# VH-VL binders against b7kms5: the designs that were tried, part 36

Target 1, 80 residues: b7kms5
Amino acid sequence: DTFETVRNTIRIESEVDESLRQLCHEERITKETWLEAAYLYLCEKPEELAQVIQLAQERLSQRKAIADYKRAKTMQERFL

## First folded at step 2 (VH-VL)

Design a3 (framework fv_miptenalimab)
Fold by OpenDDE, second read of step 3:
Parts: sequence; C-alpha cells; structure tokens
Structure a3 (fold): chain C 80 residues (1-80), chain A 123 residues (1-123), chain B 107 residues (1-107)
Amino acid sequence: as target 1 above (80 residues)
Amino acid sequence: QVTLVESGGGVVQPGRSLRLSCAFSGFSLSTSGVGVGWIRQAPGKGLEWVALIYWDDDKRYNPALKSRFTISRDNSKNTLYLQMNSLRAEDTAVYFCAHIKYYGSGLFPFDYWGQGTTVTVSS
Amino acid sequence: DIQMTQSPSFLSASVGDRVSITCRASQGIDSYLAWYQQKPGKAPKLLIYAASTLQSGVPDRFSGSGSGTDFTLTISSLQPEDFATYYCQQLNSYPLTFGQGTKLEIK
C-alpha cells in the first residue's frame, strides 16, 4: 500500500509539544503518525471524540484571547 | 470542495451605500477556527485587506475603513456580507471574499478565494 | 501598521531562469508570511504560507524562505505559466497587510 500525504503546518503549545515529542521518541513514532492514529481512534469513540473536541475548542478560545492581548499590548507600547 | 462566490457589485454615486454578498460552500463559518474576509483591489493596484469575521462572530477591520464598512454573516445561508456606506471614488475596486483558518497563535493565509465582484464609485 | 515592501516591483526573466522576489516587513513578523500568485482577471492563489510551507497542489519549483523581517520567494526554474504578479502578506498582526506586488514579465 502507498499513502499520499499533505503538507501541514502545526503549531503546538510548547509544553504539550515537548511532552508529545518525548512520547513519540520513546515509542519510535512521529507526531504525524500519532495525530493520524489518534484521529482514527477517536472516530470510533464518539464520546471520547466529543470530549476532545470540547477541550480543543476551549484551548482555541484561549489561544485567540492570548493572541489578541499580545497584539493590543504591542500597540500600546508603540505609543509609549 | 471550498467555493466562494461574490455578488452585489455595481456602479454607484459617491455618498451612496452598497451591500456585497459572498455565498460559500464546502465549509461552515460555525466551525471553530474558520474565518471569512474581504480583500479589495483597485484597478491596476495591489491587494488591500478590508475586514474579517470569525466563527465566534469576532470581527476585525482595516482601521481606515471601519467607520464606513460593516462585515456580517448569515450562517443559515452560508453567506458573508459587506455593508459599505458613504462610498467614495477610492472605494472603486474588485472585492474578493476569502477563507482563512485562525489558530490563535497566528493567522493562516487566505487559502480559498472567490473570483470577486466589481464596485465602481463615480459621479 | 506593518508595512510590507517587495522588491523588485518589476522583474523580467526567461523560461528556465531562477528568480527570487524579496519581501521586507517594517517589523518582526516571525514566520507569519504568505505568498500569493495572481494572474490578470483572476483571484490571487496561495503559494506559500508560514514563510516556507508549500500549499498543496503548488509545484515544488516554488519555495519560500526567511523569518523575522526578510523573506524570499524563489522559483527554481521559471515556467511559462509562472508569469504573473506576486504578493506577500503578513499574518502576524492586524491590520493584515500586503506587499505592493511584483510583476514577473517575460523577457
């Protein structure tokens, strides 16, 4: 079997990324294959998938808020 | 597949108002991280960002246009709108709508575009 | 606002040539930089995002490099369909801004 892959840019929070990298290293897998496997697993686990989605939505909202704050702060500093 | 189709362009006199529409398919603006925005291009000129609306109804504007332009959405129709008031000659441009993905730590680019609708402001 | 300055504004080249277009940001934008291609009468097409990531479906003769304030789009071997106008865009902060464009013409 052959696989066609798509290029993606994934930005992961630093602490999570480090932990994930360590896990992947220990298990001799990649972050890419981990994500693929995790998604496929969750597709068969609707309750767990829903929980992960909720957590992901919360994290996204937090990221957006932090990003907006940083930009606003940067703007203020420009006028000091 | 993602598609965006702009409409509502035309010829108007200065001071008048016009509302553009962008019908999209292949995605939902209710999906977390999704955004849709307007970018315009004056004849023979470069690209200028106009406004952006996100899945959570958060709106961002080009400061130069915020007082006259309003971005909005109707999720039930998968349609984006741009209300343009007090139009000026310099607002003459092709207006594109485009899809974007927002991940908080930074923005992803406009990866899908419509073909644009032309707005001409002249006396 | 972050100003994006492209160079050159006009570039003449021949098929098979290696060409480079530069984009400079007035302040640091990390890697939040995208490149677009636009042909006359058409909408812009995304080529590169995150400064160096090739958009799906884009030929690998296109590449992007740079971080911070200086960025480069490179076409390793120019093809006839590559003659167009190219734009850079910063996605670091609002308002979103584009470079003024680089028109790549056939010599």
Scores: ipSAE 0.024, ipTM 0.739, lowest interface PAE 5.3, mean pLDDT 90
Fold by ESMFold2-Fast, scan of step 2:
Structure a3 (fold): chain C 80 residues (1-80), chain A 123 residues (1-123), chain B 107 residues (1-107)
Amino acid sequence: as target 1 above (80 residues)
Amino acid sequence: QVTLVESGGGVVQPGRSLRLSCAFSGFSLSTSGVGVGWIRQAPGKGLEWVALIYWDDDKRYNPALKSRFTISRDNSKNTLYLQMNSLRAEDTAVYFCAHIKYYGSGLFPFDYWGQGTTVTVSS
Amino acid sequence: DIQMTQSPSFLSASVGDRVSITCRASQGIDSYLAWYQQKPGKAPKLLIYAASTLQSGVPDRFSGSGSGTDFTLTISSLQPEDFATYYCQQLNSYPLTFGQGTKLEIK
């Protein structure tokens, strides 16, 4: 008779956060309920879920590449 | 094709300031892993690194020049700048701007260079 | 600062010769080394990076070798267009530093 919830901390791109915050404000919902609803909706649509997963993989690869570039230019990997 | 064109050089008296420009095309300084730098060469001498700026606005300077020189950019104009203050006779050189990008294995070599602009500091 | 020392500073050779230019770092730089060619009145051109990797468009008569502190640039058969000044550069740590240059002249 109650929802059991867990607390999560996530880091997302600032531009995406700003856009999502605006949407949630306009529609009178919260980020947590948006995330839950989006996931539940996509689980019922395998083709769309696959496209989202592909985008997520591409974004993760880009983040890893950028982190590598930053480490390289600060010379951390060359530290004695 | 990556191209870089320096301008703003000339004859200037000791103690004065000068700003050099580098107009570039064929790449964006907003692209991750990319940067642009300044290298100078005194008459008949070798190459000396001056400064560089990366896509994320990380700036690196030759410690010998950091107090007098400032690197900056304007991404909307695809232009790099070098502000040179308190110029000395020893600053007389050809100033090149050059492109860098990540080549793997932690390397950012100067892979494309402009033709240079000449700065002469004399009384 | 890492000091880069080239040897020789001046080299005279003939077309068709095999020549080698050496570069020594004052401390270990692994393979974080690049070689540049500069012709009179022109900007430098990247030849080799990562000590031994040839830049696209560079003739395969150019080769680089070495790691740590001792590096060599070799031109297997000199062509007329190869007479230039060559510079090594370390990319291991800031400040970035170059060798003093090796001027390759016609004998």
Scores: ipSAE 0.357, ipTM 0.795, lowest interface PAE 2.1, mean pLDDT 91

Design a30 (framework fv_miptenalimab)
Fold by ESMFold2-Fast, scan of step 2:
Structure a30 (fold): chain C 80 residues (1-80), chain A 123 residues (1-123), chain B 107 residues (1-107)
Amino acid sequence: as target 1 above (80 residues)
Amino acid sequence: QVTLVESGGGVVQPGRSLRLSCAFSGFSLSTSGVGVGWIRQAPGKGLEWVALIYWDDDKRYNPALKSRFTISRDNSKNTLYLQMNSLRAEDTAVYFCAHIKYYGSGLFPFDYWGQGTTVTVSS
Amino acid sequence: DIQMTQSPSFLSASVGDRVSITCRASQGISNYLAWYQQKPGKAPKLLIYAASTLQSGVPDRFSGSGSGTDFTLTISSLQPEDFATYYCQQLDDYPWTFGQGTKLEIK
């Protein structure tokens, strides 16, 4: 059937991108189709979806903590 | 596994320049929370932090060395550099490169180290 | 700059001994402290971070304690491979600074 598509810009960790790129090359698929398939599959697996959401929350919290730390150190140097 | 290998050391005359290299593997310097730095150790002395570069290109220097030393990287080669200018006898040391990453609570300890490269500044 | 002072600078001990070395910061650094072990001719190895958290792969005979300005590294039962120089490092503020080192030698 006919698909309407949207363009999304995402930023992911370089190591994750490298691993995903290799997987896509080996399996002859694209990042976009892998993302669609992974999401659709997980929507049919509630327990697995919950695990993925928890990992995503942990990664988001980690990125925020790292950014907050670097910001605080930069500000301290400028004003002290 | 994380591996770092320093090179470029040698004997140089005072006032000259020298560039050190650190070839690394097992991680990407583009990964959030990661950085690589230089630490030196003069013969029979303790450790002295030289410089550090984080994944987002934030650079930190020992203020005593900032005017003469420059840290840089080449992402395509997974290599870190230390450009040392106007070398002095007091810069004689083993230069180590070392990996850091976020360990929680704002901590970035040096968790993996290279074997070091020796720089001797002699007249 | 934050000054880090270790005590003693030199310590003689025997295999099986309980050994403690101390590190003092010139100002409060909370738990932003790491301990490193360096064997002759080798690079340093991370032992402990956050003053008391043992790095993965480090034997549990090593422990760290302290907060603020006074810190201690303890080896509960000294092994032959533990004879080395130990360094503390503060991670609270730039420039990062190390203690002068404590050389642990066979008695």
Scores: ipSAE 0.007, ipTM 0.669, lowest interface PAE 9.3, mean pLDDT 88

Design a31 (framework fv_miptenalimab)
Fold by ESMFold2-Fast, scan of step 2:
Structure a31 (fold): chain C 80 residues (1-80), chain A 123 residues (1-123), chain B 107 residues (1-107)
Amino acid sequence: as target 1 above (80 residues)
Amino acid sequence: QVTLVESGGGVVQPGRSLRLSCAFSGFSLSTSGVGVGWIRQAPGKGLEWVALIYWDDDKRYNPALKSRFTISRDNSKNTLYLQMNSLRAEDTAVYFCAHIKYYDSSLFPFDYWGQGTTVTVSS
Amino acid sequence: DIQMTQSPSFLSASVGDRVSITCRASQGISSYLAWYQQKPGKAPKLLIYAASTLQSGVPDRFSGSGSGTDFTLTISSLQPEDFATYYCQQLNSYPLTFGQGTKLEIK
């Protein structure tokens, strides 16, 4: 075997997952190979990599804000 | 695949302290919305919630236990801890750690459990 | 604290029977209720959450119903592996509380 792999569990937004799943089905590839290919491609494109990192930082900030909001709202509703 | 494995139980004298560990895999406590907790069960009795901790370090305790028990975690080791102080005979129980998926399910069910570690408080 | 009361505490039944276990909350909890199955010497397993949503991998002979204060777990046709203790849990407010349990035993 020429590849040594690791198993990861990742959580992504459902609409993104649905779109990616559709793409993988149509192109006959897997999410794992798409992720590997996307990362490797971007590593060769510094300007594009920087843009993706910025988007990732923005999405991370948004997800944290949404999680905090949902937590606070759920606690408020449960303890009223 | 989510797995949780408790350790650190044993026989301990009243008034002593004990720290339980829960090694987990298949998820990260750094992931937004994720939580883990401790539930205990005394011999022949039902389930009693002990404490839980969320990804953002929000900690919740059973009011009956919060003065003696402290929940903490080490994200670099994927390990959850329960520090138990001033142990009493009534703390004798099997202690389970369990995963909570608060973000995707605002209902806080315990969806994956470890097998438990037994704590016996006796002289 | 929200008190959870299960009925009956003990239930005797035969393979193939339809059985129901009820759970009552001391105050309204909407649909914020889960059901667990526990076999001797083992950890509980989540069966149902949100009062009626079946956890993945759980046989469809298990079903949950109810809202507010009254909830029911139903097993449509008992199998030998279903003889266990069942617990309900409210997910509405802290502290999290469980029912006292219902032991389902072979008749």
Scores: ipSAE 0.000, ipTM 0.601, lowest interface PAE 16.6, mean pLDDT 84

Design a32 (framework fv_miptenalimab)
Fold by OpenDDE, second read of step 3:
Structure a32 (fold): chain C 80 residues (1-80), chain A 123 residues (1-123), chain B 107 residues (1-107)
Amino acid sequence: as target 1 above (80 residues)
Amino acid sequence: QVTLVESGGGVVQPGRSLRLSCAFSGFSLSTSGMGVGWIRQAPGKGLEWVALIYWDDDKRYNPALKSRFTISRDNSKNTLYLQMNSLRAEDTAVYFCAHIKYYGSGLFPFDYWGQGTTVTVSS
Amino acid sequence: DIQMTQSPSFLSASVGDRVSITCRASQGISSYLAWYQQKPGKAPKLLIYAASTLQSGVPDRFSGSGSGTDFTLTISSLQPEDFATYYCQQLNSYPLTFGQGTKLEIK
């Protein structure tokens, strides 16, 4: 196959990553091709895409909240 | 079926260079997820990972050997190579090539192995 | 680097015995563990991957268990062809590393 690929860093929550890895193993595909396929599929499913986007936004907000908490905790520790 | 056949082993003096080859069939290293690597085994000792190359030409090395060993491939020949420079007595071992699948952040095992080629480094 | 430590290094047993070999990782490797069998003068043979999944063609008397840092390979009833050296390998991170091996001998 003559595919042009782009290397990037994908950070996935550990439990989700493990589950996804297991699925990919069972289906003999890669996590990368899964992501590609999932995106392409959703591009043709506007309602489902909207649901995924909403879920992704919620997860992003959660990540930010966790990061803020960690930073706050670190700051408190510095002044103790 | 997947098959791997190593060659190029022999007896060499310390400081010399040697290039090993691994001819494989039953898969293509241009196929996404495919990888081939080298594992060596000193006489009477355990297994030591040497290097690994993937379909996208990503190369991984044992840090202890990276400065002296180079892994490469020729897809047109379905052949894997291991260039070994500045050989030392401790490099004496049977060198196996083996197939692996890569599925993202996690690795899968070496599921197919060659029979190995012997490298002896001695004065 | 992740160190893999097998126990025991040597094991004597008889045909029909139930035997277990353990492998401990110096840090958590989830289920990224494989087991290999090697007979003298031969290449290693994959037995188990993902800690507990049997490779195709491997007899079901072989089983693997464990996660995190502690893993076990079990042979429920030893057969004559099972006497060999066994290795565990972590596939969690580079560099890939193997245990030192367990030689299973006839008692």
Scores: ipSAE 0.008, ipTM 0.698, lowest interface PAE 10.1, mean pLDDT 90
Fold by ESMFold2-Fast, scan of step 2:
Structure a32 (fold): chain C 80 residues (1-80), chain A 123 residues (1-123), chain B 107 residues (1-107)
Amino acid sequence: as target 1 above (80 residues)
Amino acid sequence: QVTLVESGGGVVQPGRSLRLSCAFSGFSLSTSGMGVGWIRQAPGKGLEWVALIYWDDDKRYNPALKSRFTISRDNSKNTLYLQMNSLRAEDTAVYFCAHIKYYGSGLFPFDYWGQGTTVTVSS
Amino acid sequence: DIQMTQSPSFLSASVGDRVSITCRASQGISSYLAWYQQKPGKAPKLLIYAASTLQSGVPDRFSGSGSGTDFTLTISSLQPEDFATYYCQQLNSYPLTFGQGTKLEIK
């Protein structure tokens, strides 16, 4: 019937975005519809979904660590 | 196991230049949260920080030495350098290179040190 | 620049004694302080970071305390191998600065 949509702003790794953008252009789809299809497909495959979640958790942990390192480094300048 | 070995020290005349090297193993300077630095110690005196370089090429210098000293690295050779220009008698010291990394609850202490290389500036 | 001042500059003590070395920062550095041990002719060794956290492999007779401007390194029972010069270092602000050192003589 009628699709109700929401607007999301997300930030992803530049290299991943470039690859995904090229795929979408070549296949004549949009990033939004690819994301919907990928999620819906994985929800029907619990073991593959679990592997994707594990990768996501690893990537999130790495991003948090790098942010912590940068914050710690700049904190030293606050007392100058 | 982190190991650092300094080289390139020697006796030089005032006004000359000298480049020190530090060969390291057990870590990569491309690893986030890592860095290496130079600390010097004049005969019978205490420790003085010279410079450091972080994994992201952020370089920090002792302001007293910044105009004459340059820190650099070659990640492909696992080597740190200190280029020292316009050397003065007061630059006579043992020069240590040391590893740094983020320790979580602390900042970036110098957790492993090389044995040092001696620079003597005299006529 | 943050000035780090240690007290005393020289200390003589006997094996088995409890000794304390103090370090004062010219401005507040929270807990961003490290302690190093340097034996004659050798490179410094990290003992303590974050004012009170003992580095792996360092004997538990070493302890650190303090925050803000006043810090203390304590050795609860001196051993012969503790003969060395001890340095504090602030990790709070550039330029990084060390105390002048405390030379510990045992006998």
Scores: ipSAE 0.022, ipTM 0.698, lowest interface PAE 5.9, mean pLDDT 88

Design a4 (framework fv_miptenalimab)
Fold by ESMFold2-Fast, scan of step 2:
Structure a4 (fold): chain C 80 residues (1-80), chain A 123 residues (1-123), chain B 107 residues (1-107)
Amino acid sequence: as target 1 above (80 residues)
Amino acid sequence: QVTLVESGGGVVQPGRSLRLSCAFSGFSLSTSGVGVGWIRQAPGKGLEWVALIYWDDDKRYNPALKSRFTISRDNSKNTLYLQMNSLRAEDTAVYFCAHIKYYGSGLFPFDYWGQGTTVTVSS
Amino acid sequence: DIQMTQSPSFLSASVGDRVSITCRASQGISSYLAWYQQKPGKAPKLLIYAASTLQSGVPDRFSGSGSGTDFTLTISSLQPEDFATYYCQQYNSYPLTFGQGTKLEIK
């Protein structure tokens, strides 16, 4: 069969990227295949998938708070 | 393992300038949410925050010191700097460099500290 | 600026004692409060953040409580290594401010 693929551009934390690159280098796999395997594995483990989703929600909340802070900082600088 | 090591302290005359350095390892100041700052402690006194710099180059200063002190960093050398100008006797203190890592949730605890470098301003 | 006041400034106690140190903010700071331990000639060490969350590696005899303006650091059973100066710090607003410190001395 033929696998249709898509090209994605994502931004992740630099330290996470470095750790993942090290793992992929040591295990002789790619970041793309690791991501596919991790998602497929978790889809068959609802309990673990729920925990990962919770972590993802927490990380997203943190990034949103940082973005909100940068916006507030810019407004404060304009008035002060 | 996170480490921070301050240097550049010494004895300096009033009115002069001095630049402190903080060499760090175990983290990157390019990481979102990370900040590094300076805290000082005069002999026999408590802790006083000096300045803080975040990954996005946002700089925050103690208003009492902002006109004389400048915080900067060099990410390629993993080094933080504090440029101190127009030094006064009251600036005599141990200067500590410290890391913060929980920015987005309103957490700014200084979780890792260097050993400090001593600045003595006297004639 | 938010002023942080610690009480007492000096405390004498014996190994095995339960001690409490209080910290009061001049304005509401929610739970944005940290506690640090400092030994002579050494850098401060983070003990507690978010008023009550224990930093990794810190013994569970340390605990923090409070919100708003009144906060307490408690050591349930003093050990010899706990004799040090303790500082509270608010991080709700700039400038960041510390309490004046509480020196815990052995009797």
Scores: ipSAE 0.000, ipTM 0.611, lowest interface PAE 16.1, mean pLDDT 84

Design a5 (framework fv_miptenalimab)
Fold by ESMFold2-Fast, scan of step 2:
Structure a5 (fold): chain C 80 residues (1-80), chain A 123 residues (1-123), chain B 107 residues (1-107)
Amino acid sequence: as target 1 above (80 residues)
Amino acid sequence: QVTLVESGGGVVQPGRSLRLSCAFSGFSLSTSGVGVGWIRQAPGKGLEWVALIYWDDDKRYNPALKSRFTISRDNSKNTLYLQMNSLRAEDTAVYFCAHIKYYGSGLFPFDYWGQGTTVTVSS
Amino acid sequence: DIQMTQSPSFLSASVGDRVSITCRASQGISSYLAWYQQKPGKAPKLLIYAASTLQSGVPDRFSGSGSGTDFTLTISSLQPEDFATYYCQQLNDYPLTFGQGTKLEIK
């Protein structure tokens, strides 16, 4: 193999995973190679990279919101 | 841009049923931390919360209205509904649809509102 | 249910005045309070959440303070567009409840 690889464990939303898996099946590529290609492509396009980073920040905020909601709800139930 | 547009209001006789709709855009009700609710305002009076629904289908009702009112959604149409049964004269009000999302620290304020739709329950 | 009481119900003031509206909860609600502005014939607009945090786009002349049971909305220099009805809302417990409203009228 020309490429030395590393194994990473990542967790993504199930709906996104299903959609990406379908795309990879139709195009006959892997999730790993799609991720590599997407990152490399965006590194050559700073305006588009900035927009993707904004979307990533929004998605991270969504995950944090559900965690914060569960924590706050537990506290409210304790003191209600 | 978050937008909400209510419809379905009108004049209805006591004891009848009416379904209100709220067409929304600029957000998905499947987004974690997001919800949509109904607030009403009788002529010349203050605001009264009716019901709300969260992204995870958690539904909350004003206990005074729970037996007669049902909140639901259609994700394919980006539309929220309020089914109102056994209408009474005291249900006469402008019904607003409003967006909620988590603002941190357990807070879900009504941050964007529609224009409202008027329901008049009379003879 | 948590009762929200505003004081005063009616307030007359002039452009340039500093005005304050008080909201009192029948039970402790920490900082789980929001303030809304409503102009005649229009939907309410969120001004403040978490008792003191300004919503984006709201002018700095608006401020909120308080915690527990007593809360205050202050407008530091009243402008013509500020004549409206103001509502507080507790976000601590279901059912969600609003104050009766304070109508701010030009003197």
Scores: ipSAE 0.007, ipTM 0.640, lowest interface PAE 10.6, mean pLDDT 87

Design a6 (framework fv_miptenalimab)
Fold by OpenDDE, second read of step 3:
Structure a6 (fold): chain C 80 residues (1-80), chain A 123 residues (1-123), chain B 107 residues (1-107)
Amino acid sequence: as target 1 above (80 residues)
Amino acid sequence: QVTLVESGGGVVQPGRSLRLSCAFSGFSLSTSGVGVGWIRQAPGKGLEWVALIYWDDDKRYNPALKSRFTISRDNSKNTLYLQMNSLRAEDTAVYFCAHIKYYGSGLFPFDYWGQGTTVTVSS
Amino acid sequence: DIQMTQSPSFLSASVGDRVSITCRASQGISSYLAWYQQKPGKAPKLLIYAASTLQSGVPDRFSGSGSGTDFTLTISSLQPEDFATYYCQQLNSYPWTFGQGTKLEIK
């Protein structure tokens, strides 16, 4: 089989990325194929997929909140 | 598990310098939302915030101490530092290092603390 | 700077009692308030953050309330291990500041 690939830029939290990179190295796979495999697996596991989605939403909210918090603090300090 | 261990405390004369270290494990200071700071406590007194460094190297200081104290980090060693110059008697305290993490609630609580290192400034 | 004033500074109570400690900020700090517990010779322990969010592992007999300038830490039923010094901290504005502490002693 021949697959067409699409280039994507994925930014991963540093600790997760390091752990994942190490796992992939040990298992002789890539982060890309890991992500593909994980997604396909979860597609067949609706309950597990829902859990992963919830976790992903929480992590996204955290990322956004961090940026908002620091901006707010900077603005607050500017007017002190 | 998160652990922090302070070191470098001791007895010094006024005007001298001292550098404290905080070795930590269980987290990385390169992780977004992470911060590590110093809090001190004079004998029999309350807590006083000293300084804080964020994952992006953003630093915050207690204005009363900023001119004499410098916070820094070495990510390769997972170590936090506090350079203290021109030490005074009133700097005598237990110095704690503590971890903060932003959880999305809009706050950075000090959720993990070391046991502290004692600094005594006396002539 | 924002001053944090705790009351009372000293509190005597018995096991089983319901106790409350108050923290007042010199200006509005929204919900950027944390509570810590400290026992002699030990580092402070985080109890509550965001004024009312219980830290993981902390017994639910601890609760926090308030917003703006007035905050309260409540222990619904005091246990022997709860006798300690408690501190509030504001994280609304730099420099971060702590209350002077409340020492909870056995009556």
Scores: ipSAE 0.020, ipTM 0.722, lowest interface PAE 7.0, mean pLDDT 90
Fold by ESMFold2-Fast, scan of step 2:
Structure a6 (fold): chain C 80 residues (1-80), chain A 123 residues (1-123), chain B 107 residues (1-107)
Amino acid sequence: as target 1 above (80 residues)
Amino acid sequence: QVTLVESGGGVVQPGRSLRLSCAFSGFSLSTSGVGVGWIRQAPGKGLEWVALIYWDDDKRYNPALKSRFTISRDNSKNTLYLQMNSLRAEDTAVYFCAHIKYYGSGLFPFDYWGQGTTVTVSS
Amino acid sequence: DIQMTQSPSFLSASVGDRVSITCRASQGISSYLAWYQQKPGKAPKLLIYAASTLQSGVPDRFSGSGSGTDFTLTISSLQPEDFATYYCQQLNSYPWTFGQGTKLEIK
């Protein structure tokens, strides 16, 4: 191959993963090549990139809030 | 407006079962960070927490009552249930259902309450 | 289980008085404490959470203080509608427990 690659572990929401898996199967591509293509495309589209970053920030905020709720209801202390 | 309305109380004999209902509106029990619980109060006595259920179906019980009481919900009907088995005279109380949500300080206080339904266990 | 003890169990006071009700936990609960007001025949109403944070819509004559094991609810200038029973609740660990209540009566 001509590309130097790095292996990463990424966790995404189950519903998103199912939808992306179906898209990749139908279009005969892989999740890694979809991710590369999406990023490369958005780098050439500053306004669209900004919208995606905003959505990512919102999703990250929601995940952090849910994690905090779960920790709180479990009544476990955060030990230093 | 958050509202909760209890029903199903009445007079029952010791050893029998009774199911209480709590119809709620103004919130969804599928919303992250929310839950609904049951609190009871014997005549002339103080408050005692019975059970609660969180948005993710995490159920918590007063250990003294866990063997006889079961909390459940029906999200399609916006209704909470408390199944009470093997009832005893000491279970005589007003049963309240109440809303909880995360208040940002690591706690879930009971911020909205129903009016209660009376359960009397006597011969 | 964490035991919550209120003092006094009964308190007589007059309109305009400053009154304080105390709540003691059998072990440290940090600030995981709430205060409720209950009038005869009605459901409890949340007054204060996190030991000192006033719930929206609650008059500012109500205040809470304390941390760890000792907590106080203060009403700075008692009004006729404040005659009720007050309960503290610990939300530090399950099972959640309440104090026995303090009944505030007209003197």
Scores: ipSAE 0.403, ipTM 0.800, lowest interface PAE 2.1, mean pLDDT 91

